# Ledger of designs, part 6: VH-VL binders against q8vl04

Target 1, 152 residues: q8vl04
Amino acid sequence: MKKQERQRYIKRLLSSNEIERQEDFVKLLRAEDIDVTQATISRDIKDMQLVKVPSATGGYHYSMPVQKQMDTEKKLKRTLKDAYVSYATQDKFVLIKVLPGNGPALATLIEAMHYDEIFGTLGDDAHVLIICKSLAMTLELQQKIQRLLSDH

## First folded at step 1 (VH-VL)

Design n5 (framework fv_nisevokitug)
Fold by ESMFold2-Fast, scan of step 1:
Structure n5 (fold): chain C 152 residues (1-152), chain A 124 residues (1-124), chain B 108 residues (1-108)
Amino acid sequence: as target 1 above (152 residues)
Amino acid sequence: QVQLVQSGAEVKKPGSSVKVSCKASGGTFSSYAISWVRQAPGQGLEWMGGIIPIFGTANYAQKFQGRVTITADESTSTAYMELSSLRSEDTAVYYCAREGYSSGWYGYYYMDVWGQGTLVTVSS
Amino acid sequence: SYELTQPPSVSVAPGQTARITCGANNIGSKSVHWYQQKAGQAPVLVVSDDSDRPSGIPERISGSNSGNTATLTISRVEAGDEADYYCQVWDSSSDHVVFGTGTKVTVL
C-alpha cells in the first residue's frame, strides 16, 4: 500500500475511533485486511506528527496535531467566506447554499473539522447538507459556523 | 470600536414583562453575535442567551427557556431581550455584550464589549 | 451541568502576586476567559483563550490552563486590582456559556 493511502486510512481511523496505542492502529488496519507492522505505524505517527491528547473517557488517545487542525479551519473559513450564499435549518438539518462548484469542497472541509455535533455531511455542486445528532447540537454547529464567518 | 448602549432602568411588578434594548454603534452590527448576561445584587454573572445575526437564530439558557426572547433589528442596529412572568428573583442588572470567538475549530466564545447595564427592579 | 469552581475570596498584599483558580473536570480541553468587575461597573475581559491578553490590559495580568485547573495570575498587585474576577467557558454539551462563581480579590 502506498504511504498516502495508508495515512488516509489512519486519519479515518482517528475520526471514528479513540486510539490509545500503536498496537490499536495495527489491529484496526489488519481487521480491514491492511497488513502493517508496528514499525510502519511508528513511522507514520512520526511523519504525520500525531500527538496524544486527553480522552473524555480518561487516559489519552492519538489526534492530528494542532497545526494541521488550524490549517483546516483556515481553509474552511476562506471557503465559507468566498462561496457562502445562504443557509436554512430544520430540526437536525443545516443546509448551506454555496456558489456552484464549491459544495463538495466545503463538505470535505466540514468533515475534516471533526465537529462532535455532526452525524454526517453530504455535498452536491451547490449545496452542503449537514445532519446533526440533535436539535441542540444543530444550534451549536450554527454558532461555530457563524463565528468562522465573522471577521475577527 | 463597537459601543453598546442600553435602555434605562425599569421598575416592574411581579407577573409583568420587561424589554431591554441594546443599541450598537461603530463596526458592523450583523458580524458579531450579542449575548445577554444578568447579575442579581451581590451575586455572580448568569448567561441568559444570545442571538446569531447572520443566521437569525437565538439560543437560550435552559433556566430561561419559555420566559426569555432575544431579537435583533439590523435596520436600527439594536438587540432586544424580553423577559416575561417577572418574579422578585429577576431583580438584577442586565447586560448585553458582543461575542468574540477563538479562531480555533472547537469554537470558544467570550464577551469582549459590554453595555453599561440596565437595572430591572421587580417589586410590588 | 458543567460548573466552574472558584475560591470565594483571595487576599493579597500590594506588590505581591495573586492567583485565582478556576476548577472543573478537564477544563484544560476548553478555552477559559477571565473578566474583571469593579463595583458598580460592567465586566471587562482581561484574558481570552486561556492566556491571550486583550489590548489595553496590563502585562501583570496573565492566564494559564491545563488539566483540571485554569489560573489567573496578577503580578505586582496594585490597589486598583481590587475587584471580582470571573472565569468563563463555553460548554459544548449544553450549548451554554458558563461563568464561575466569582472571586473577590482584596488588596490589603
Scores: ipSAE 0.000, ipTM 0.524, lowest interface PAE 11.8, mean pLDDT 82

Design n6 (framework fv_nisevokitug)
Fold by ESMFold2-Fast, scan of step 1:
Structure n6 (fold): chain C 152 residues (1-152), chain A 124 residues (1-124), chain B 108 residues (1-108)
Amino acid sequence: as target 1 above (152 residues)
Amino acid sequence: QVQLVQSGAEVKKPGSSVKVSCKASGGTFSSYAISWVRQAPGQGLEWMGGIIPIFGTANYAQKFQGRVTITADESTSTAYMELSSLRSEDTAVYYCARDTYYYGSGSYYPFDYWGQGTLVTVSS
Amino acid sequence: SYELTQPPSVSVAPGQTARITCGANNIGSKSVHWYQQKAGQAPVLVVSDDSDRPSGIPERISGSNSGNTATLTISRVEAGDEADYYCQVWDSSSDHVVFGTGTKVTVL
């Protein structure tokens, strides 16, 4: 596995798991058939600038730096402002139409926000299809997107 | 298949400004970021800054902050680099290069395609 | 400021192995990319992310990165490998791209 693909997987692990030690990263990655060592993970943690933040249950877990999370939301707002055309919802689906060439970028930014409501996201040249976990969660995600679209 | 084509050579006087263009073809312009890298005669490569065209967000090397402006026009698939207050030390070949910072698989600035370079000569 | 140090030149005979080093404190924690630049031409990416080889680049060219040194290795050197080589990283602390000082490889 390439370093870049491994680091993307690490970001996804952080969104779904409270990881307390470097050894836990190694265990989770190996469970997915990704061969890594603690030395490799140590380098990835430094390269990605991961920080330890307090857990609700006490102790600490790894997380993306707060500044990067804020920057991602700012870029998502800008992309929506500049490229947004329309959106529609149906059952568990949110379909966002954008100016051609902008779908993959928007899909990537939405994925990077790690919204709990999202089951999966697919982007093509001019559309982003978001599949939510339930109808109720689709309505919650719709409200989040509406707030991001305000003032444009 | 992806190609970056830059504007032609320029001769400028000290204190003036130069604006170099970089037109992308053969790929989706908005899927990638564009960086500018210069090389003085007989010297090494020096990063000046980059832009993510669909966001209009530019980032500049500290040395050039305040003198360089990088912009993009998505409708023409063209990125621009403007350098002001030119000095003789700014004589160099200026390259544009495609990077995948946001749209690649998480790599940090692997420049996979480069323009042919634009020679900017600053002399009185 | 974060700086990448390379030897100014490396001389190698045809068929032998050339090794170009790129030194910096804790460079093993960063992703290193390598570029080949032939006289009068734009640079070409030859190694990305420490050891990945772009399509079209011969397997004689490989990379490694650990501790304080990244290395570009060119085995079974050919006359066409004569060029300037640059390493490159993104320095997260300054949010800047940093290039190495460059190494001229001469095939004699």
Scores: ipSAE 0.000, ipTM 0.489, lowest interface PAE 16.8, mean pLDDT 81

Design n7 (framework fv_nisevokitug)
Fold by ESMFold2-Fast, scan of step 1:
Structure n7 (fold): chain C 152 residues (1-152), chain A 123 residues (1-123), chain B 108 residues (1-108)
Amino acid sequence: as target 1 above (152 residues)
Amino acid sequence: QVQLVQSGAEVKKPGSSVKVSCKASGGTFSSYAISWVRQAPGQGLEWMGGIIPIFGTANYAQKFQGRVTITADESTSTAYMELSSLRSEDTAVYYCARSPYDYVWGSYYFDYWGQGTLVTVSS
Amino acid sequence: SYELTQPPSVSVAPGQTARITCGANNIGSKSVHWYQQKAGQAPVLVVSDDSDRPSGIPERISGSNSGNTATLTISRVEAGDEADYYCQVWDSSSDHVVFGTGTKVTVL
């Protein structure tokens, strides 16, 4: 497997799993028939600048560096500000209309934020449809995005 | 160019309510926050509240909580401020004002203002 | 409650420099905006985000903000600068817009 493809997979694992040890990466990758060594994973951790952060359960797990997470937020704020056209909500749906060419990019950035309120996000050329888990969570998401954009 | 045009002067009796309108033109109404700011004769500026039309979310100053309602109608590009239980001390010029940073509170400033609406509360 | 304190009045001679202060605890950590209001007129934004001048505002008008004091400086004062001036911030602790007490600038 090529380095870039393997590192994309590692990033995906981090979004879906709490990984505490380097050997856990090896086990998860081998379960998907991806042959790796601990030396390879150690190098990937350094290359990707992964960090150990406290877990809510009282341990530590690997995560993407804070700067990259902050860069995603910043890019989301910029894209939304520059491309916003209109907004509508209905029950558990949020529909954002954007300037043509910006829908898929905005949808990807929203997904990269991993908001707990979101069931799924779908983007076409000029629209982003956000499907929330409930009506209450739709209102929470609106407030969360508003607060995110008011962040200094 | 951007313009905010407000409804005309009102004379009201104590205990009644007043609803002032603010129609925006020359820009994208839903991309900006609209606030209401009042000024009693010879006094300073007092923020009453604001609305972010795309979220439908209104925020009110504590002094006006329960008495003021701010709404927006995107189809007509018009914001409204309704103040109930009027008292003589509510006599003031009421301004609507636009903020281009409706999601960035640290840069929340008012780049365009309506002409003002005089509301006089007298018996 | 967060309050912005301004001097009630400032008198200045034509051609001189007027300085209007806006005081509050740790105001340097906030973005300060300034408005000019002439008698019978709506306020006009003259400085945004501490020091940015909107299009059409003369370079004689400038702003600064540090520590516990923000300052609006009007250089080479002209009769047309006579007005009330207000500073303004967003108070994140209360989620409210806060205006200063206002300063009347008189050109004598």
Scores: ipSAE 0.000, ipTM 0.480, lowest interface PAE 16.4, mean pLDDT 81

Design n8 (framework fv_nisevokitug)
Fold by ESMFold2-Fast, scan of step 1:
Structure n8 (fold): chain C 152 residues (1-152), chain A 122 residues (1-122), chain B 108 residues (1-108)
Amino acid sequence: as target 1 above (152 residues)
Amino acid sequence: QVQLVQSGAEVKKPGSSVKVSCKASGGTFSSYAISWVRQAPGQGLEWMGGIIPIFGTANYAQKFQGRVTITADESTSTAYMELSSLRSEDTAVYYCARGGEWELLPYYFDYWGQGTLVTVSS
Amino acid sequence: SYELTQPPSVSVAPGQTARITCGANNIGSKSVHWYQQKAGQAPVLVVSDDSDRPSGIPERISGSNSGNTATLTISRVEAGDEADYYCQVWDSSSDHVVFGTGTKVTVL
């Protein structure tokens, strides 16, 4: 399985299960015939910055780093709501046009999201150019941005 | 249950265009990629391109760039494939096929339409 | 252009094992999917992500993928397994869906 596919599956497991140990990830993935080792899962946990948070049943379970992610995402949504003008896409490029003065702020917030799809970002006064790693990843990033724009 | 239902068979003259529809039912339409795959008589499967309805973004195989247009109408849960400048070599069964939900990469196709036979002859 | 090569045909006796290969450089680094197509019908997904079976697909159908060859294995073959089989990958270098050349399985 590819790293990105496995990590998306891990994220889905976190939303529907309370996973307390690395061994639980290994068991759940192997039950779906996905061949993983504890070393692989340990790397994924570090890469995704998963944290242990208190569980309602006592003990702890793995979760996405909630506070940092929510704060950054909230700021990104606000900036998009207030300053978004338009966007265009071409091959590996997403170009977001914003009201003057907002490009650097938007570029910083996008960088802080640590999107796996992004090779790099360039911001000027009224534009943010996002360079993605592939055409397919550009489509994934477009979906993430569209969801943010569609939020109330 | 998820079902993809395609429009009926077409007979076209060389140089004309054909537009095939694919109506999805039983599930969410906008969050799934829809691809078009054709099969000439006695031959294999050939990917033409796909669309993600929520974006309206279409991706095409290089061979069909400039001749194929893939669109989607979210209000009717219908995807379309239009092929122009038809040649006899375009005679084939055209299938629509669904990718995974929120999986924008067309890794595999879990549901397929019944196919639409397009015959190009003079 | 990335190409998936399959044998044109495989003949197998009822109750025996059929093996269908799908060859390409470093295909083991990609996720391979398999489709069964019976005459006059649309393809049906029978194996996804190298070895996963969709709901309703019998355990006697399995897949593997390593190095330069992916293999679809059909154990205890039945007459109803007679069909064309296609392997498929997503090729990230070309952003393209690639299908194999197809294998006709005949049960004799």
Scores: ipSAE 0.000, ipTM 0.487, lowest interface PAE 17.9, mean pLDDT 82

Design n9 (framework fv_nisevokitug)
Fold by ESMFold2-Fast, scan of step 1:
Structure n9 (fold): chain C 152 residues (1-152), chain A 123 residues (1-123), chain B 108 residues (1-108)
Amino acid sequence: as target 1 above (152 residues)
Amino acid sequence: QVQLVQSGAEVKKPGSSVKVSCKASGGTFSSYAISWVRQAPGQGLEWMGGIIPIFGTANYAQKFQGRVTITADESTSTAYMELSSLRSEDTAVYYCARDSGYDFYYYYGMDVWGQGTLVTVSS
Amino acid sequence: SYELTQPPSVSVAPGQTARITCGANNIGSKYVHWYQQKAGQAPVLVVSDDSDRPSGIPERISGSNSGNTATLTISRVEAGDEADYYCQVWDSSSDHVVFGTGTKVTVL
């Protein structure tokens, strides 16, 4: 099987399954009578630039890199770098204070990231309020935002 | 950035064993595959085997199966290669090298190399 | 056993192009990596996954891989390119890393 044909099957698997480990790809492809090895799959993961994203069951699963999503993350990092003032957390809430005029744009970018922790996001002129699905998920989101802010 | 530092040169008698260490610093150790590659004087590169520290499972080249043991200690970020029943033909520089992929395998190419350890087997 | 065959030596004049081949049955189905080794030094990865260049490697160095032959191309050769070059694959069927026989590049 040609590499491109195999990679089309991988894309199909990602649309129907939450795949956490490379071994899962091997098992699923072999079930379709496609002979692959761990090495083959790991090369495909690199070649396709597959990323791990958070899953609802905890941990991560593989996903196709969305060019729009990658552009969104770059914009998010730039907007945070340029406009961030402070942030606070309370219960299920993350409140980010930004320079005036930047709240709605930041809220839109955060929502476009499709973070699993987020129930909803609301922005006014100088604030972004993020409502998380649980108290535990608020801390996880805090860590993600902190990493974005620490990215120099 | 990650650096691999190997133990010093050794002189051994035929029939003895040698154990070379490879200490990683400046990065994540456990999830990268570490290979051992040797080079006899004036000869090419020869893969001996490797280990993925997080799994603790080593793979060995057929030529060295039964004589080589590769281990890793995650607590000290150190990989080891022990070669037994030494022969004069085992005289070589021994390198450790890290696979450039972070996801545990030997196929992304080896982007970080140790400085090499000369093992001389004579008399 | 899977073997990668390289020419023992390649001589090239400064400013010209050196081409180093790495031959094996169906090597185009595998990812090929290339290493440069200068006397007394550890190897340096110069091309990964057929054609990717690691950071710091000049654009003059490129790779390709198809069918039964992978090629490392060094354009506008400089004296500093004198070294031994090795191709390498991971052979999944034997679960082995395999190195080529090596090519000595001499700039004269």
Scores: ipSAE 0.000, ipTM 0.490, lowest interface PAE 15.1, mean pLDDT 82

Design r1 (framework fv_recibokibart)
Fold by ESMFold2-Fast, scan of step 1:
Structure r1 (fold): chain C 152 residues (1-152), chain A 123 residues (1-123), chain B 108 residues (1-108)
Amino acid sequence: as target 1 above (152 residues)
Amino acid sequence: QVQLVQSGAEVKKPGASVKVSCKASGYTFTGYYMHWAKQAPGQGLEWIGEINPNSGGTNYNQKFQGRVTMTRDTSISTAYMELSRLRSDDTAVYYCARDYYDFWSGYYPFDYWGQGTLVTVSS
Amino acid sequence: QIVLTQSPGTLSLSPGERATLSCRASQSVSSSYLHWYQQKPGQAPRLWIYGASSRATGIPDRFSGSGSGTDFTLTISRLEPEDFATYYCQQYGSSPLTFGQGTKLEIK
């Protein structure tokens, strides 16, 4: 199974179950015939930025960090609105041109969004280079960026 | 340039403990899991366990559970594997290895290995 | 645990010949989690093929990997002297992670 598909299952498990420990994810995924290691789940928790929140039953359980993601997305939209100049795509690359001084900030915000399409992001003073995992994923990311820009 | 450099050969008596180190360089130490594997003379590879250097979380092969402890020191980018209550069948070359997030697939192969540490258990 | 069985244990061939190495799993393994390593005497293993079919950086195109489910194969189309080594398959699909026992390629 692909990482994105496994993480989709994890999101579904979180919506239907109060999961307190990493081993509970392993057990629930095994019930769906998905064999994973505890190391894989540990990475998924980190990648998805899962947090522990108080449970109605008196303990803690894993949850999606909705507030953190909303704050990051708002900052990203603001930075794009204020500093965006142009963008171009080539194969697996997206190059965004911004007003000077804004490249590193934009690169950091894009990394913090944890888009599945992205392999890595590099920023200099006025440019952000995004390296995607495939041509198809570059096109998907392009659509997401266009949508963010059109929301003005 | 990624390198994993392990500590030197050890000779131990039965019942003793051994602690092998693996010093990483050329990459972000906390970004990749570190694994340990055993290879007895003339034999194949056997997985011992893994550690997440960021969290310190570990997962051990049941065969070694209770005898193995994996730790790390992020300040010097070094991982450690300690094996206790040594027996003659623990004589082996021990390897550390980094897993790797593949650019396209995320398959986690062991892309870099340490040079190996020979541990000899003899009376 | 998933047991990986490699066959043959030893394969004696001459340079120029084709080599086919088998790795069979006791239960299904996603091809994404099946990897091959090459090891020469006195050296650490080196990643050779990952995700069943992808060559690692620097690996010649005479090497190819294939397979899915429980049957995986490493093929060397035309053996060169430097290819004689022991090859191990490995699965990452479930804990504990396991390796096959190895296939030793030796000069006939």
Scores: ipSAE 0.000, ipTM 0.481, lowest interface PAE 20.5, mean pLDDT 83

Design r10 (framework fv_recibokibart)
Fold by ESMFold2-Fast, scan of step 1:
Structure r10 (fold): chain C 152 residues (1-152), chain A 125 residues (1-125), chain B 108 residues (1-108)
Amino acid sequence: as target 1 above (152 residues)
Amino acid sequence: QVQLVQSGAEVKKPGASVKVSCKASGYTFTGYWMHWAKQAPGQGLEWIGEINPNSGGTNYNQKFQGRVTMTRDTSISTAYMELSRLRSDDTAVYYCARGGLYSSSWYFGYYFDYWGQGTLVTVSS
Amino acid sequence: QIVLTQSPGTLSLSPGERATLSCRASQSVSSSYLHWYQQKPGQAPRLWIYGASSRATGIPDRFSGSGSGTDFTLTISRLEPEDFATYYCQQYGSSPLTFGQGTKLEIK
């Protein structure tokens, strides 16, 4: 597996799990049939600048640097602030309408957020179609988008 | 050590306003959302709203919209919740609580890992 | 808004017994956004279970959370004296954030 692809998996694991030890990364990746060594994970942690942050439960877990997470969220907020027109929902679909030229950029930023609710995203020139995993998850995603818009 | 320390108990007349403070320490104040909740005597918890200390942006529960204002002062790591036009049913303990990481609150579920000790507000004539 | 209904309102049991506390949502809530808190009289609530099933740090193994969709459960396998408190479930899968009304565990 390419380094970039493996690191995308690591980022995904961080969004769904509180990972305390390097050995936990190796275990989780091997469970997905990704053959890695602790040495490889140690290099990935350094390369991605992963940090240990306080857990809500006490102790610490690995996380993406606050700066990288903040940069992605800031870009998403800025794009929504500058280009948002409207959104509509139906079943497990969220359709966001933006000013022409902004759809692909918004879709990329939404994917970079790694929302657990999302099955996939498609962006054309002026729209982003988000396909959620279920109706309940569509409602959760709507809440997250509403909060982000309200926080502009 | 993460701590949230709230201001002391207050007694107010109906129609007055009250401003409760919540001083944070032991973490980066601007990195986490701050929430406020109400607990009337002998009753459960009710969410009032949240503030992003980095941007100052707020989201309020509609039940309190128009009467509540949340602010913060990053220079002293303190959040404030002001409730106006007080009524007798505003008598309650008010809590501040730390939410998710500002930059990653969208990734992680919204739960409160640290709470202030609570501030009793009594509204009586 | 999503209404969380906890049952029973009061549960009277003895130390050593098993406790089962229910939280039912008026509409589906992702497990990632359902959490449980313990509160003792005169104290602030304390995070107990997050994401429906993950124990907060320092929480004994006798506590377990489960459930999905609209039905969630907090189970205490063998009650200890310090476990008698009020437990609240909470969701933020949909705005506004809501809490259940609480289940009070009291000694028989």
Scores: ipSAE 0.000, ipTM 0.498, lowest interface PAE 13.6, mean pLDDT 83

Design r2 (framework fv_recibokibart)
Fold by ESMFold2-Fast, scan of step 1:
Structure r2 (fold): chain C 152 residues (1-152), chain A 124 residues (1-124), chain B 108 residues (1-108)
Amino acid sequence: as target 1 above (152 residues)
Amino acid sequence: QVQLVQSGAEVKKPGASVKVSCKASGYTFTGYYMHWAKQAPGQGLEWIGEINPNSGGTNYNQKFQGRVTMTRDTSISTAYMELSRLRSDDTAVYYCARGPITIFGVVTYYFDYWGQGTLVTVSS
Amino acid sequence: QIVLTQSPGTLSLSPGERATLSCRASQSVSSSYLHWYQQKPGQAPRLWIYGASSRATGIPDRFSGSGSGTDFTLTISRLEPEDFATYYCQQYGSSPLTFGQGTKLEIK
């Protein structure tokens, strides 16, 4: 596998998994038939400048550097400002209506934020359905996203 | 410099509709929400609702829901508020005002710039 | 809905005096979500204090805001002729956004 292709896969793993150890990267990549060594992953971690940040469950996990998260936050903020139409909530569901063509991109950006409150997100052409882990967590998610938009 | 310029005074009969305009200049029109507020003679301010000029999405105060419609035209940086089925107690000065973007209806902000106001008189 | 009650309704004072304007909320409001506006006759309101205590751009330092919970205050340390106006408090801690009924500051 080419270096760029492997590193893109590593970014995807970080979006869906809390990875605490280099050996966990090796295990997850090999499960997808990607042959890597711990030495290769160690090099990728340095090349991509991955950092360890506090985990919601305690301990630490690997994450993209702060500048990459700030880029994701900027993109999310811009996409919401540019394409947001309305929202609705129902129990653990948050449904965001956006201008056509923007749903999948918004869903991807929300996933890239790694919000602990989210069970999963689905985007169609003009909607993003966010499934939270509980009713209380839908309210927390709404507050986090609103705070992002209101940041001064 | 930021300016919001509203359309002129109107006199309407009960049951009619009125459409007030608010032309924005001096900033990126789509970067801020446009809010509307009502002030009856000798009384305080009452929030009517907001529009996101980029998306066209709106959020209305329940008191006005069903009678108010907010729209915008981004090509001329102008927002509109239409109030239908006018009653005598709709006689008021109506203001447009600029606010930060919010995406969940509970949170709204202060208004940093206001239009000069439009007097709407509803009389028989 | 949160009701904001301002007192007094009218405050008659002379230039040079101190003015204290009260805004009481029917429910607790975070100070970050309480704001004040000044309105002169025939003019639109103007943002004066935001977040209970921060002066808006261009507002003289004789104006100060304070308070938390349900009790908020706008203070003018030494009244100038241009300060005589109606002042409104506003909250957005709970939907719908509401304003107080206003305190009219008038020359004695």
Scores: ipSAE 0.032, ipTM 0.515, lowest interface PAE 4.6, mean pLDDT 85

Design r3 (framework fv_recibokibart)
Fold by ESMFold2-Fast, scan of step 1:
Structure r3 (fold): chain C 152 residues (1-152), chain A 123 residues (1-123), chain B 108 residues (1-108)
Amino acid sequence: as target 1 above (152 residues)
Amino acid sequence: QVQLVQSGAEVKKPGASVKVSCKASGYTFTGYYMHWAKQAPGQGLEWIGEINPNSGGTNYNQKFQGRVTMTRDTSISTAYMELSRLRSDDTAVYYCARGPLWFGELSYYFDYWGQGTLVTVSS
Amino acid sequence: QIVLTQSPGTLSLSPGERATLSCRASQSVSSSYLHWYQQKPGQAPRLWIYGASSRATGIPDRFSGSGSGTDFTLTISRLEPEDFATYYCQQYGSSPLTFGQGTKLEIK
């Protein structure tokens, strides 16, 4: 597998899994029939500048560096400001209405933020439906986005 | 000082359209939603919809969807509400009102209102 | 859509008396999204209480709002002549934004 393709896959693994050790990357990649060594993964971690961040229940896991996180946050903030129309909430649901043509792009940016509160997102041409894990998490998500938009 | 000034009273026949204006002053027009509400004679308030003056995006109450169009002109800080295919039960005072805009501002109250525009639909 | 039911529809009282106005939601509404307006005949509504309990600028302290979940109350501790008006509650905890049908305060 080419380096760029492998590193793209590593990014996907980070989105779906809390990976604490280099050997966990090797295990997960080999489970998908991707042949790697720990030395290869060590080099990928350094090349991608992955960092360890605290997990909510203790310990640490690998994550994308702060700079790439901030770039995604800036894109989300800009897209919301440029295309946002309104939103509504209902129990576990947050429905964001945007200018036509902007729904899928906004859904992708929200997914890229990896908010723990989100079960899943769906985007059509002019809407993004965010399904949260609980009512309490819907309120927490709203506060996080509020802080994002209020931080000038 | 914040002010919302609406256009004058209108008398229309059934089937016609009416376009009401709301001119804003004393604040940054693109920083707040503009909402529209209906009040039939002797009755309560009914929300028609909102427009984000910055994006031009609209959100309408389903009861009025298909008959209402909201627009704005940022160069003159004016919002418009057009109601088509008028019926006798559209006779009402129509208000514009200012509300908080950004996704993070969850209060959604109306701190300033226009004076109202009486629209009478009669034969 | 959330239906707001106000009671009583009409409340006849004299100046100096205490008024209690109820607003009941068909579904739970966060306090931050419930607001009250005062409207006098021939005038636009005016924001009176926002976020269930916060008085708007210039509103006398004899007015207080309270409540959470489905039950909200507007209280006037001692009615003044200028307080006789129609009061509306409003929610935007869920789309579409809705108003109650109003409670009319009238002089006996």
Scores: ipSAE 0.012, ipTM 0.535, lowest interface PAE 8.7, mean pLDDT 84

